# VH-VL binders against q39962: the designs that were tried, part 14

Target 1, 193 residues: q39962
Amino acid sequence: DPTDGFTEVPLTEDNFVIQKPYDKPLNDRYSYKNGIRRLWVYENDKPFKVGSPTRPRTEIRIKGHDYSSGVWQFEGQVHVPEGTSGVTVMQVFGAVNKATALQLRVYNGDLKSYKSNSVATDIYNKWLRVNVIHKVGKGEITVFINGQQKLVVNDDGPAEHYFKCGVYAAPDGSSNYMESRWKNIKLYKSDNK

## First folded at step 4 (VH-VL)

Design s12 (framework fv_ucenprubart)
Fold by ESMFold2-Fast, scan of step 4:
Structure s12 (fold): chain C 193 residues (1-193), chain A 119 residues (1-119), chain B 108 residues (1-108)
Amino acid sequence: as target 1 above (193 residues)
Amino acid sequence: QVQLVQSGAEVKKPGASVKVSCKASGYTFTDYYYMAWVRQAPGQGLEWMGLIYPSGGSTWYAQKFQGRVTMTRDTSTSTVYMELSSLRSEDTAVYYCARSYYDEWFDLWGQGTLVTVSS
Amino acid sequence: EIVLTQSPDFQSVTPKEKVTITCQASQSIGDYLLWYQQKPDQSPKLLIKYASESFSGVPSRFSGSGSGTDFTLTINSLEAEDAATYYCQQYDSYPDLTFGGGTKVEIK
């Protein structure tokens, strides 16, 4: 299991910061019911910050455990409704030569690393368990889907890192409506290389 | 090596304009980064001037400098420029460029450019 | 425009003592506050991001706290190398990103 050798880092609601279109109250783009967090945006929504050139998002920013060293793991279960496309659902923030070390994006029912490497196919309307391990000292990010290793990539150099999940419209275009649902979000740390 | 390198010191007369450059290296200049300009008059605090999104060319200026400041970029040389017109003696300051990525913190700063405005 | 008010504007502090600097925003900025250290003739150096997250390589004696409108930078045990001017900055809204007025910390 991807969590073998890891210790869970407790998260509370204070560790979940919702980044949403600046002109929307929280409940217009986010809900949390029965353990399930639902995040959605429309293609023409405003960006997260006034004046920002970024595309619309509603994302959980995990706060309190930003890292620049060590071995860290994000875990969550994700459900993407059919019709959602051109959207980042999970990211590892921070790299030397670019903004993010990893983005997992949905394109037409396929889960990809950015726009290229497929991690999972035919993902619509089912729960997927996603584990992402970042070994900073090795410069390596590994992605597991349903407990199986699917991707190993370089992290593109040292930076300040944190994990995000939700919906963030891709820069190259998106569906008119984007939604993801998340449950059992956990954070882990290991002293192993 | 990720760095911002600014142009050298300038001496200008009142009413002139000055154009300071900031050359980025060690990262993808046209990725999701903003470049900000911040100035500091001698013995004074930091003052926000505005920012540019180098990839798209979009700019945002602090209200105090609106009409006098222009920020541009040259993607072929990975360079951002800040031009300040109608210079006054109060514009004497060290001018810094600073990078942030995404809608996040400003972590990388240029070394500063001293602009002196005197007759 | 969001105004940031820093207090105090100056402190002279004995080595090993605790230093507390506050930054108050005129309206809520969430956690979008940075703390910088600036030594004479140098560019500002980022210490704390996102109100309370320590930046890489920053000594553990520096910590940030607060959210919304009231923020604090703490130096638990002042070292001689910490003599500098400290600034807060908000990055919640564009284009008027703003800095506090600064707090100069000197060693007694």
Scores: ipSAE 0.541, ipTM 0.849, lowest interface PAE 2.7, mean pLDDT 91

Design s13 (framework fv_ucenprubart)
Fold by ESMFold2-Fast, scan of step 4:
Structure s13 (fold): chain C 193 residues (1-193), chain A 119 residues (1-119), chain B 108 residues (1-108)
Amino acid sequence: as target 1 above (193 residues)
Amino acid sequence: QVQLVQSGAEVKKPGASVKVSCKASGYTFTDYYYMAWVRQAPGQGLEWMGLIYPSGGSTWYAQKFQGRVTMTRDTSTSTVYMELSSLRSEDTAVYYCARAYYDEWFDLWGQGTLVTVSS
Amino acid sequence: EIVLTQSPDFQSVTPKEKVTITCQASQSIGDYLLWYQQKPDQSPKLLIKYASESFSGVPSRFSGSGSGTDFTLTINSLEAEDAATYYCQQYDSYPDLTFGGGTKVEIK
């Protein structure tokens, strides 16, 4: 299991910061009910900060455990409704040469690393367990879907990092409506070598 | 080796214009980063001037500088420029460029360019 | 548009003393506040991001706290190399990314 050898780092609601369109109250783009966090936006929504040129998002920014070293792991279960496309659902923020070390995006039912490598196919209307391990000292990010290793990429150098999940409209276009649902979001750490 | 390197010190007379450059290296200039300009008069605090998005060329200027400041970029040389016109003695300051991840913190600063405005 | 008010303007302190600097925003900025250290003739150095997240390589004696409108930078046990001017900055709202007026810390 991807979590073997890791210690869970406790998260509370104080560690989940919701980034949403600046002109919308929280409940217009986010809900938390029966353990399930639902995040949605429309392609013509405002960015999350006034004056920002970014596309619309409703994302959980995990706070309190930003890292620049060590071995860290994000875990969550994600459900993407049919019709959602052109959207980032999970990211590892921070890289030397670019803003993010990893983005997992949905395009027409396929889960991909940015626009490139398919990590999972036929994902609509199913719960997927997503584990992302970042070994900073090795410069390596590994992605597991349903416990199986699907991707290993270079993290593109040292930076300040944190994890996010939700919906963030892709820069080159998206569906009109975007939604993801998340449950059992956990953070883990392993002893550094 | 991510760096912002600014042009050298300048001495100008009141009424002139100055154009300061900031050359980026070691990262993808047109990725999701902003470049800001911040100045600091001798013995005083940091003052926000404006922001440019190098990828699209979009700019935002602080109201105090609107009409006098222009920010541009050259993607072929990974360079951002800040031009300030109608210079006054009060514009004597060190001018900094600084990089930010968009919607995030500023983590990389240029070395500063001293602009002296005197008769 | 968002005004950041720092206090005190100046503080002269003995080595090993605890230093507390406050920053108040004219409206809520969530956690979108940075703390910088600036020494004479140098560019600002980022110490704290997202109100309370320490930057890599920053000594553990520096910490940030607060959210919304009231923020604090603490230097738990002042060292001689900490003589500098400290600035807060908000990054919640564009196009004006406001700085506080600064707090100068000198060693007695």
Scores: ipSAE 0.737, ipTM 0.883, lowest interface PAE 1.4, mean pLDDT 91

Design s14 (framework fv_ucenprubart)
Fold by ESMFold2-Fast, scan of step 4:
Structure s14 (fold): chain C 193 residues (1-193), chain A 119 residues (1-119), chain B 108 residues (1-108)
Amino acid sequence: as target 1 above (193 residues)
Amino acid sequence: QVQLVQSGAEVKKPGASVKVSCKASGYTFTDYYYMAWVRQAPGQGLEWMGLIYPSGGSTWYAQKFQGRVTMTRDTSTSTVYMELSSLRSEDTAVYYCARGYYDEWFDYWGQGTLVTVSS
Amino acid sequence: EIVLTQSPDFQSVTPKEKVTITCQASQSIGDYLLWYQQKPDQSPKLLIKYASESFSGVPSRFSGSGSGTDFTLTINSLEAEDAATYYCQQYDSYPDLTFGGGTKVEIK
C-alpha cells in the first residue's frame, strides 16, 4: 500500500482553505456534505484574484504543512462527473523552472500528468484513490491510482511545496462546467529519504 | 539556478526618463510568474510600483505611477523593462525587480539598480 | 488600496530577548500576508508566507501569526545576525501589493 512506512499528519477543517472565483460566495462553488467535498466552476467564471490572468478555479489549498524537504504524501479519493474536461484536479505546487511540480488533469475521461502521460483511463463517474508521494531529497514524485504505481516524474525542484485538489480550468481550454468531488483527504510524512 | 540580473546604476537630470532592465534565467520566463517592480528611496521603506505578466504582456501599475511608468518585456531575451519618465529628485531610489508566482509571493529578487536624479 | 501599519518603527534589543513586530491591515486580508527581512545594502528576503508558513531555510526562531487584520512576526530569541529592517506585505488585493512602513531592529 502506498501509505506503508508513513505516519498520518492530522488535518482539521482549518487546514482546508478554499480558493474560488473572487466574486462568488463560498456556497456558490463549494459544498461539504456527508464526508464529500464538491468543487465546481464554470469556464467564464472570474479568477481567484482580481487582475490575475489565471483561469477559474475552486481548489482546496492544504495549509499548515508547506514543505521544502522530506518525504510527504497526499491521499484522497476523487470522483469526476462525465462532461468535465480540460481541468486540473490535483496539484503539487512549486518548482524552480515552472510554477507546479505536478498537475493531474482530466481530458475526455482520461487522467493525465499535464497533457502528456496517461495515469488512468475511463475515470468518469467512479471513485479513484489517488496517492502522490513527493521525495524532495530524490527530486521524485510518484503517483498511485487505486494502490498501483502509475507515474514517476522529476519534481524540477527545489522549491516551496504544498498540495491542492479540486478543479482548476486548464490553460488550453475546458468544458463549460467543471466539477470534482473529494473524500478521505489525508496527509502523510515519512522518515525515509 | 534562478537569477534576476538588473542593469547598472544610472544618473539622470530632472525631466529625463530612465529605463531599467531585469534579465531572467533559470526558469521558463513565460510560465505562471509575474515580474514586479519595487523601489526604495535612500533610508526609506519599500514602495510598490506595479507588475507585468511576461506571458501575455499585460500590466498593472500603482496609482501613484500611472502616466509615468511603462513596463514591457522581450520574450526572446527573457528581459523585463521598467521605464519611468519626467524624473524628479524624489525618484532617486534603488529599483528592484522581483519574480512572483501568480496569486502568490515573490521568491527571487534582482540585485537592485540605483537611479540618481540630480541637477 | 489596503494600508498596512507596522509597530514599532524601531527597537534596540539585547541578544536572546524576544522581539514582537505587529502589522495591522485597514481591511481583512485573510491569510495573504508576507514577512520580509532586509539587511543593509541587500535585497529583501522572504521569511514567512501565508501569514504563518515559514519559508525554506528560515531559522525556527522566526514565526508568524494572525489572520484578518492583525498579524505578528515573532523572533523568540534574537541573534546578532537578525539586525535588519522587517516589512510586512499583503497580497490579498492582487495586483495592488502594498508594504508596511518597516520595523528596524538593532542589537543593543
Scores: ipSAE 0.755, ipTM 0.880, lowest interface PAE 1.4, mean pLDDT 92

Design s15 (framework fv_ucenprubart)
Fold by ESMFold2-Fast, scan of step 4:
Formats: structure tokens, sequence, C-alpha cells
Structure s15 (fold): chain C 193 residues (1-193), chain A 119 residues (1-119), chain B 108 residues (1-108)
């Protein structure tokens, strides 16, 4: 199991900051009920901040445990409704020479690293368990889907890092409506090298 | 290794213009980073001037500098320029460039360029 | 425009004492506040991001707290090398990234 050798870092609601279009109240783009966090956005929504050139997003920014060293792991279960495409659903923020170390994006039912490496196929309307391990000292990010290792990439770091999940419209285009649902979001740390 | 290297000190007369450069290296200049300009008059605090997004070239200027400041970039040399016109003695300051992430913090700063405006 | 008010503007402190600097925003900025240290004739150095997240390489004696409109930078035990001017900056109203007026800390 990807969590073997890790210690869970407790998260409370105070550790989940919702980044949404600046002109929308929270409940217009986010809900949390029955253990499920639903995040959605439309392609013509405003960006997160006034004046920002970024595309629309509704994302959970995990707060309180930013890191620049060590071995950290994100875990969550994700459900993407059919019709959602051209969207980042999970990211590892921070790299030395670029803004993000990893983005997991949905394109026409496939989950990919950015636009390139397929991590999982035929993902619509199913819950997937996603584990992402970042070994900063090794410069390595490993992605597991349903407990199976699917991707290993260079982190292009170290930098200041944190994890995000939700929906963030891809720069190359998106569906009109984007939605992801998340449950059992957890954070882990290991003292193993 | 990220570096921001600014052009050297300038002495200008009132009414002149000054153009300060900031050359970036060690990262993808056109990725999701902006370049900001901040100035500091002698013995005074930090004052926000504006920013440019190198990828698209779009700019946002503080209201105080609207009509006098122009920010541009050259993607082939990874260089940002800040031009301030109609200089006054109160424009005497150290001018800094600084890299920031879209919607996030500024992390790297240039060494500063002293601009002295005197008659 | 969001106005940031720092207090005090000047503080003379004995080594090893605790230093507290406050920054008040004219409206809520969530956690989108930075703290910088600037030594004479040097560029500002980022200490704290996202109100309370320490930047890599910054000594543990520096900490940030607060959210919304009221923020604090604390230096737990002042060292001689900490003599500097400290600035807060907001980045909630993203393209209008205003700074506080600064707090100069010097050693007694």
Amino acid sequence: as target 1 above (193 residues)
Amino acid sequence: QVQLVQSGAEVKKPGASVKVSCKASGYTFTDYYYMAWVRQAPGQGLEWMGLIYPSGGSTWYAQKFQGRVTMTRDTSTSTVYMELSSLRSEDTAVYYCARGYYDEWMDYWGQGTLVTVSS
Amino acid sequence: EIVLTQSPDFQSVTPKEKVTITCQASQSIGDYLLWYQQKPDQSPKLLIKYASESFSGVPSRFSGSGSGTDFTLTINSLEAEDAATYYCQQYDSYPDLTFGGGTKVEIK
C-alpha cells in the first residue's frame, strides 16, 4: 500500500482553503455533504483573483503543511462526472524552474500528467484512489491509482510545495462545465529517505 | 538556479525618462510567473509600481504611476524593462524587479537599480 | 486599494527579547499576506508566506500568525543579525500588491 511506512498528518476543515472565482460566494461553486466535497466551475467564470491571467478554478489548497524537504504524501478518492474535460484535478505546487511539479489532468475520460503520460483510462463516473508521494531529496514524484504505481517523474525542484485538488481549467481549453468530487483527503509524512 | 540581474545606476535630469532592465535566468521565463517592479526612496518604505506577465505581455500598473510607467519584456532574452517618464526629484529611488507566481508569493528579487533625479 | 498599517514603526530591543510586529489590513485578505526582512543596502528577503507558512531557510525564531485583517510577525528571541526593517505585503487583491509602512528593529 502506498501509505506503508508513512505517518498520517491530521487535517481539519481549517486546513482546507477553497480557491474559487473571486465574484462567487462559496456555495455557488463548492459543497461538502455526506463526506463528499464537490468542486465545480464554468469555462467563462472569473479567475481566483482580480487581474489574474489564470483560467477559472475551484480548488482545495491544503494549508498548514507547506514543505520544501522530506517525504510527503497526498491521498484522496476522486470522482469525475462524464462531460468534464480539459481540467486539472490535482496538483503539486512549486518547482525551481516552473510553477508546478505535477498536474494530473482529465482529457476525454483519461487521467494524464499534464497533456502527456496517461495515468488511468476510462475514469468517468468511478471513484479512484489517488496517492502522490513526493520525495524531495530524491527529486521524485510517484503517482499511484487504486494502489498501483502508474507514474514516476522528476519534481524539477526543490521549491516551496503544497498539494491542491479540485478543478482548474487547463490552459489549452476545457469543457464548458468542469466538476470533480473528492472524499477521504489525507496527508502523510515519512522520515524514511 | 534562479537569478534576476538588473541594469546599473542612472543619473537623470528632471523631465527625462529612465529605462531599467531585469534579466531573468534559471527558470522558464514565460511560465506562470509575473515580474513586478517595486521602488524605495532613500529612507522610505517599499512602494508597489506594477507587474507584467511575460507570457502574454499584459501589464497592471498602480494608479499613482498610470501614464508615466511602461513595462515591456523580450522573451528571446528573458528580460523585463520598466520605463518611467517625466522624472521628478521624488522619483529618486532604488528600483527592484521581483519574480512572483500567479496568485501567490514573490520569492526572488533583483539587486536593485539606483536612479537619481537631480538638476 | 487595500491599506496595510504596521505598528510600531520603530522598536529598539535588547538581544534575546521577543519582538512582536503587527500588520492590519483595511479589509479581509484571508491568509494572503507576506512578511519580508530588509537589511540596509540589500533587497528584501521573504520570511513568511500565506500569513503563517515559514519560507525555506528562514530561522525557526521567526513565525507568522493571523488571518483576515489582523496579522503578527514574531521573532521569538532576537539575534544581532535580525536588526532590519520588516514589511508586510498583501496579495489577495492580486495585481495591486500593497505593502505596509515598515517596522525598523534595532539592537539596544
Scores: ipSAE 0.793, ipTM 0.905, lowest interface PAE 1.2, mean pLDDT 93

Design s16 (framework fv_ucenprubart)
Fold by ESMFold2-Fast, scan of step 4:
Structure s16 (fold): chain C 193 residues (1-193), chain A 119 residues (1-119), chain B 108 residues (1-108)
Amino acid sequence: as target 1 above (193 residues)
Amino acid sequence: QVQLVQSGAEVKKPGASVKVSCKASGYTFTDYYYMAWVRQAPGQGLEWMGLIYPSGGSTWYAQKFQGRVTMTRDTSTSTVYMELSSLRSEDTAVYYCAREYYDEWFDLWGQGTLVTVSS
Amino acid sequence: EIVLTQSPDFQSVTPKEKVTITCQASQSIGDYLLWYQQKPDQSPKLLIKYASESFSGVPSRFSGSGSGTDFTLTINSLEAEDAATYYCQQYDSYPDLTFGGGTKVEIK
């Protein structure tokens, strides 16, 4: 299991900051019911900050455990409704000369690293377990889907890092409506790597 | 090394204009960063003046400075400028540029430029 | 505009004592608060982002807490090099950013 050798770092609601279109109340783009966090945006929504050229998002920014060293792991289960496409659902923030070390994006039912390496296919309307391990000292990020290793990439660090999940419209275009649902979001750390 | 380097100190008379520069290096200037201008009068606190988005050139100014401040950029030299017109003695301050890192936090500050307005 | 009120304006503190600085916002700003340290004749240095996240290289004696309207910066055991003015800044009301009035910390 990807979590073998890791210790869970407890998260509470205080660790989840919702980044959303600046002109929308929280409940217009986010809900949390029965353990499931639902995040959605429309392609023509406003960006997160006034004047930002970034595309619209509703994302959980995990706070309390930003890191620049060590071995850290994100875990969550994600459900993407059919029709959602051109959207980032998970990020590892921070790189030397760019914003992110990793983005997992959905294109036409396939989950990819940015627009290239496919990590899962035919993902619509089912729950996937996503684990992302960042070994900062090795400059390496590993992605697991349903417990199976699917991707290993360089982190393009050093930088300040943290994990995000939700929906963030891809720069090259998206569906009109974008939604992801998340449950059992957990954070882990290891001293062995 | 990622840094912001500002132009040198200026002495101006009331009614004049001053233009302060801030040169960025060590990162892609036109990525999704903002550059803010913040001033500090001697012995006083920090006061935000405005923002510029270097890639697109969009600007936002604090109400207090509307009509007197202009922010511009030159993408070929990775430089932002802040021009303040109709200078008054109360505009005497250290002027800082500061970078907002990828829509998150203000992490990088220039060394400051002292502008003295006196007759 | 969002007004940030810092308390106290000034503290003279014995080495190794705990320092607490508060920042109160006139309306809820979520977690969009930064804390800076400014030493004489230097630019501000970022200490804390997102109300409670320590910036890299910042000593562990510095911590931030709070959300909404009430925020605190704590220095658990004051060192000589910590003599400085500390500022909070909100970035929730974008683009109209505001700073607190500052808290000057001197070592006795």
Scores: ipSAE 0.526, ipTM 0.813, lowest interface PAE 2.7, mean pLDDT 91

Design s17 (framework fv_ucenprubart)
Fold by ESMFold2-Fast, scan of step 4:
Structure s17 (fold): chain C 193 residues (1-193), chain A 119 residues (1-119), chain B 108 residues (1-108)
Amino acid sequence: as target 1 above (193 residues)
Amino acid sequence: QVQLVQSGAEVKKPGASVKVSCKASGYTFTDYYYMAWVRQAPGQGLEWMGLIYPSGGSTWYAQKFQGRVTMTRDTSTSTVYMELSSLRSEDTAVYYCARGWYDEYFDYWGQGTLVTVSS
Amino acid sequence: EIVLTQSPDFQSVTPKEKVTITCQASQSIGDYLLWYQQKPDQSPKLLIKYASESFSGVPSRFSGSGSGTDFTLTINSLEAEDAATYYCQQYDSYPDLTFGGGTKVEIK
């Protein structure tokens, strides 16, 4: 299991910051019911902050455990409704020459690293377990889907890092409506070098 | 290593314009970063002036400076410029450039450029 | 615009003592507050991001706390090298970013 050798870092609701279109109240783009966090945006929504050139998003920004060293792991289960496409659903923030070390994006039912490597296919309307391990000292990010290793990439660090999940419209275009649902979001750390 | 290097000190007369440069290195200048300008009058605090997004060239200026500040960039040299016109004695200050992430904090600052406005 | 009020404006402190600086916002800014250190004739250096997250390489004696409208920067045991002016800055009302007035800390 990807979590073998890791210690869970407790997360409370205070560690989940929702970044949403600046002109929308929280409940217009986010809900949390029965352990499931639902995040959605429309292609023509406003960015997170006034004047920002970023595309629309509703994302959970995990607060309290930003890192620049060590071995850290994100875990969550994700459900993407059919029709959602051109959207980032999970990211590892921070790289030396660019904003993100990793973005997992959905294109026409396939989950990919940016636009390139397919990590999972035929993902619509089912729950997937996603684990992302970042070994900062090795400069390495590993992605597991349903417990199976699917991708290993360089992190293009060093940088300050944190994890995000939700929906963030891709720069190359998106569906008119984008939604993802998340449950059992956990954070882990390993002190083993 | 990220570095911001600013142009040297300037002495200007009231009514003149000044153009300060800030050359960036150590990162992709046109990625999801902005460059902000902040000034500090002698013995005073930090004052926000505005920012530019180098990738598209769009700018946002603080209301106080609207109409007399212009920010531009040259992507071939990874340089941002801040031009302030109609200078007054109260514009005497150290002018800083600072790199920030889109929707995030400033993480690196230039060394500052002293602009003195005197007759 | 969002106004940030820092207190005190000046503090003279004995080495090894605890220093507390406050920053009050005119409206809620969530956790979108930064703390900077500026030594004479130098550029500001980022100490704390997101109200309470230490920036890489910042000594553990510096900590930030608070949310909404009331924030504090604490230096748990003042060292000689900590003599500087400290500024808070909000980044909630992006791109109209504003700074507090500053707090000058001197060693007695």
Scores: ipSAE 0.516, ipTM 0.822, lowest interface PAE 2.9, mean pLDDT 91

Design s18 (framework fv_ucenprubart)
Fold by ESMFold2-Fast, scan of step 4:
Structure s18 (fold): chain C 193 residues (1-193), chain A 119 residues (1-119), chain B 108 residues (1-108)
Amino acid sequence: as target 1 above (193 residues)
Amino acid sequence: QVQLVQSGAEVKKPGASVKVSCKASGYTFTDYYYMAWVRQAPGQGLEWMGLIYPSGGSTWYAQKFQGRVTMTRDTSTSTVYMELSSLRSEDTAVYYCARGYWDEYFDYWGQGTLVTVSS
Amino acid sequence: EIVLTQSPDFQSVTPKEKVTITCQASQSIGDYLLWYQQKPDQSPKLLIKYASESFSGVPSRFSGSGSGTDFTLTINSLEAEDAATYYCQQYDSYPDLTFGGGTKVEIK
């Protein structure tokens, strides 16, 4: 199991910052009910910050445990409704020459690393367990889907890092409506390299 | 790695304008960051002036400086500029550029540019 | 605009003593509060983000606490290298950002 050898780092609601269109109240783009966090956004929504050139998002930014060293792991279960496409659902923030070390994006029912490497196919309307391990000392990020290793990539250099999940419209275009649902979001750390 | 290098010290007379530059390197200039300007008069605290998003060129100015400050960028040289007009003696200060992470913190600061306004 | 009031303005402290600096906001800002350290003739450096989260590489003797309107920066055991001016900054009202007036800490 991807979590073998890791120690859970407890998360509370105080560790979840919701980044949403600046002109929308929280409940217009986010809900948390019965353990399930639902995040949605429309293609023509405003960006997170006034004047920002970024695409619309509603994302959980995990705060309190940003890291620049060590071995850290994100875990969550994600459900993407059919019709959602051109959207980042999970990211590892921080890289030396760009904003993110990894983005997992949905394109037409396939989960990919950015626009290239397919991590999972035919994902619509199913819960997927996603584990992402970042070994900073090795410069390596590993992605597991349903406990199976699917991707290993370089982290593109030193930075302050943290994990995000939700919906963030891709720069190359998206469906009009984008939604992801998340449950059992956990954070882990290992003393091993 | 990330560096912000500012232009050299300036001496100006009251009523003149000054344009300070801040050249960025070590990251994608038009990516996920804004550039902010903060000044500090001798022996005084930090004062927010405004910010610019290098992608797109959108700007926001603190109320105190609206009408006197203009922030611009040149994407071909990865440089942001802050121009302050109608200078007064109380504008004597060290002017800093700082790279802002979205809504959070300034992770890198320029070395500062001293602007002295004297008659 | 949101006004940040820091106290004290100045503190002279012997090495190894605990230093407490407060920052009070004119209205609630949640935990959208940053702390910076500025040594003489240097640019400011980030110490604390989200009111209580240490920035990478910051010594463990620095800690932040508080939420809403009342915030504290604590230096648990002052070292000589900690002589500096400390500033709080809010980003709740982004893009209208404001700094506190600063607290100068010097070593006796």
Scores: ipSAE 0.367, ipTM 0.791, lowest interface PAE 4.1, mean pLDDT 91

Design s19 (framework fv_ucenprubart)
Fold by ESMFold2-Fast, scan of step 4:
Structure s19 (fold): chain C 193 residues (1-193), chain A 120 residues (1-120), chain B 108 residues (1-108)
Amino acid sequence: as target 1 above (193 residues)
Amino acid sequence: QVQLVQSGAEVKKPGASVKVSCKASGYTFTDYYYMAWVRQAPGQGLEWMGLIYPSGGSTWYAQKFQGRVTMTRDTSTSTVYMELSSLRSEDTAVYYCARGYYDEGWFDLWGQGTLVTVSS
Amino acid sequence: EIVLTQSPDFQSVTPKEKVTITCQASQSIGDYLLWYQQKPDQSPKLLIKYASESFSGVPSRFSGSGSGTDFTLTINSLEAEDAATYYCQQYDSYPDLTFGGGTKVEIK
């Protein structure tokens, strides 16, 4: 299991910053009911900040445990409704020479690293367990889907890192409506045995 | 190495304009970063002037500097420019460029500063 | 415009003593508050984000606290290398950003 050798780092609601279109009240683009967090946007929604050229998002930014060293793991279960495409659903933020070390994006039912490497196919309308391990000292990010290793990439160097999940419209275009649902979001750190 | 390198010191007369450059290297200039300008008059505090998003070239200026400041960029040289017009003696300051992330309001990388002296 | 007021403007402190710097916002900014250190003739260096979270490489003697309108930066045991001017900065109203006036800390 990807969590073998890791110790859970407790998260509370105070560790979840919801980044949403600036002109929308929270409940117009986010809900948390029965353990499930639902995040959605429309392609023509406003960005998170006034004047920003970013595309629309509703994302959970995990705060309180930003890291620049060590071995850290994000875990969550994600459900993407059919029709959602051109959207980032999970990020590892920070790199030496670019803003993000990893973005997992959905394109027509396929989960990809950015627009290139396929991580999983036929993902619509089912729950997937996503684990992302970042070994900063090795410069390596590993992605597991349903407990199976699917991707290993270089992290492009140490920076202030943190994890995000939700929906963030891709720069190259998206469906009119984008939604992802998340449950059992957890953070882990390597247990140096 | 990730760094910002600014142009050298300038001495200007009141009423003139000054254009300061800031060259980025070691990172993707047009990724999810903005470049901000912050000045500091001698013995005074930091004052934010505005920012530019290099990818699209869109800008946001502090109200105090609207009408006098212009920020531009050249993606082929990874350089941002800040031009301040109608200079007054009160504009004597060290001018810094600083990089920020679209998702965050902090500046993690700063240029070395450019001293602009406005004297009669 | 959100205004940040720092106090005191200046402190002369004996080595190893505790230093406390305050930053007060004119309206609530949640925890969207940063702290910077600036040494003479150098650019500012990040210390704290989200009012209380340290940036990588920042010595453990530096800590931040507060939320809403009242914020504090503490240097638990002042070292000679900590002689600098310290600034708070809000980012709640991004892209409009505001710095506090600064607090100069020098060694007695």
Scores: ipSAE 0.760, ipTM 0.895, lowest interface PAE 1.4, mean pLDDT 93

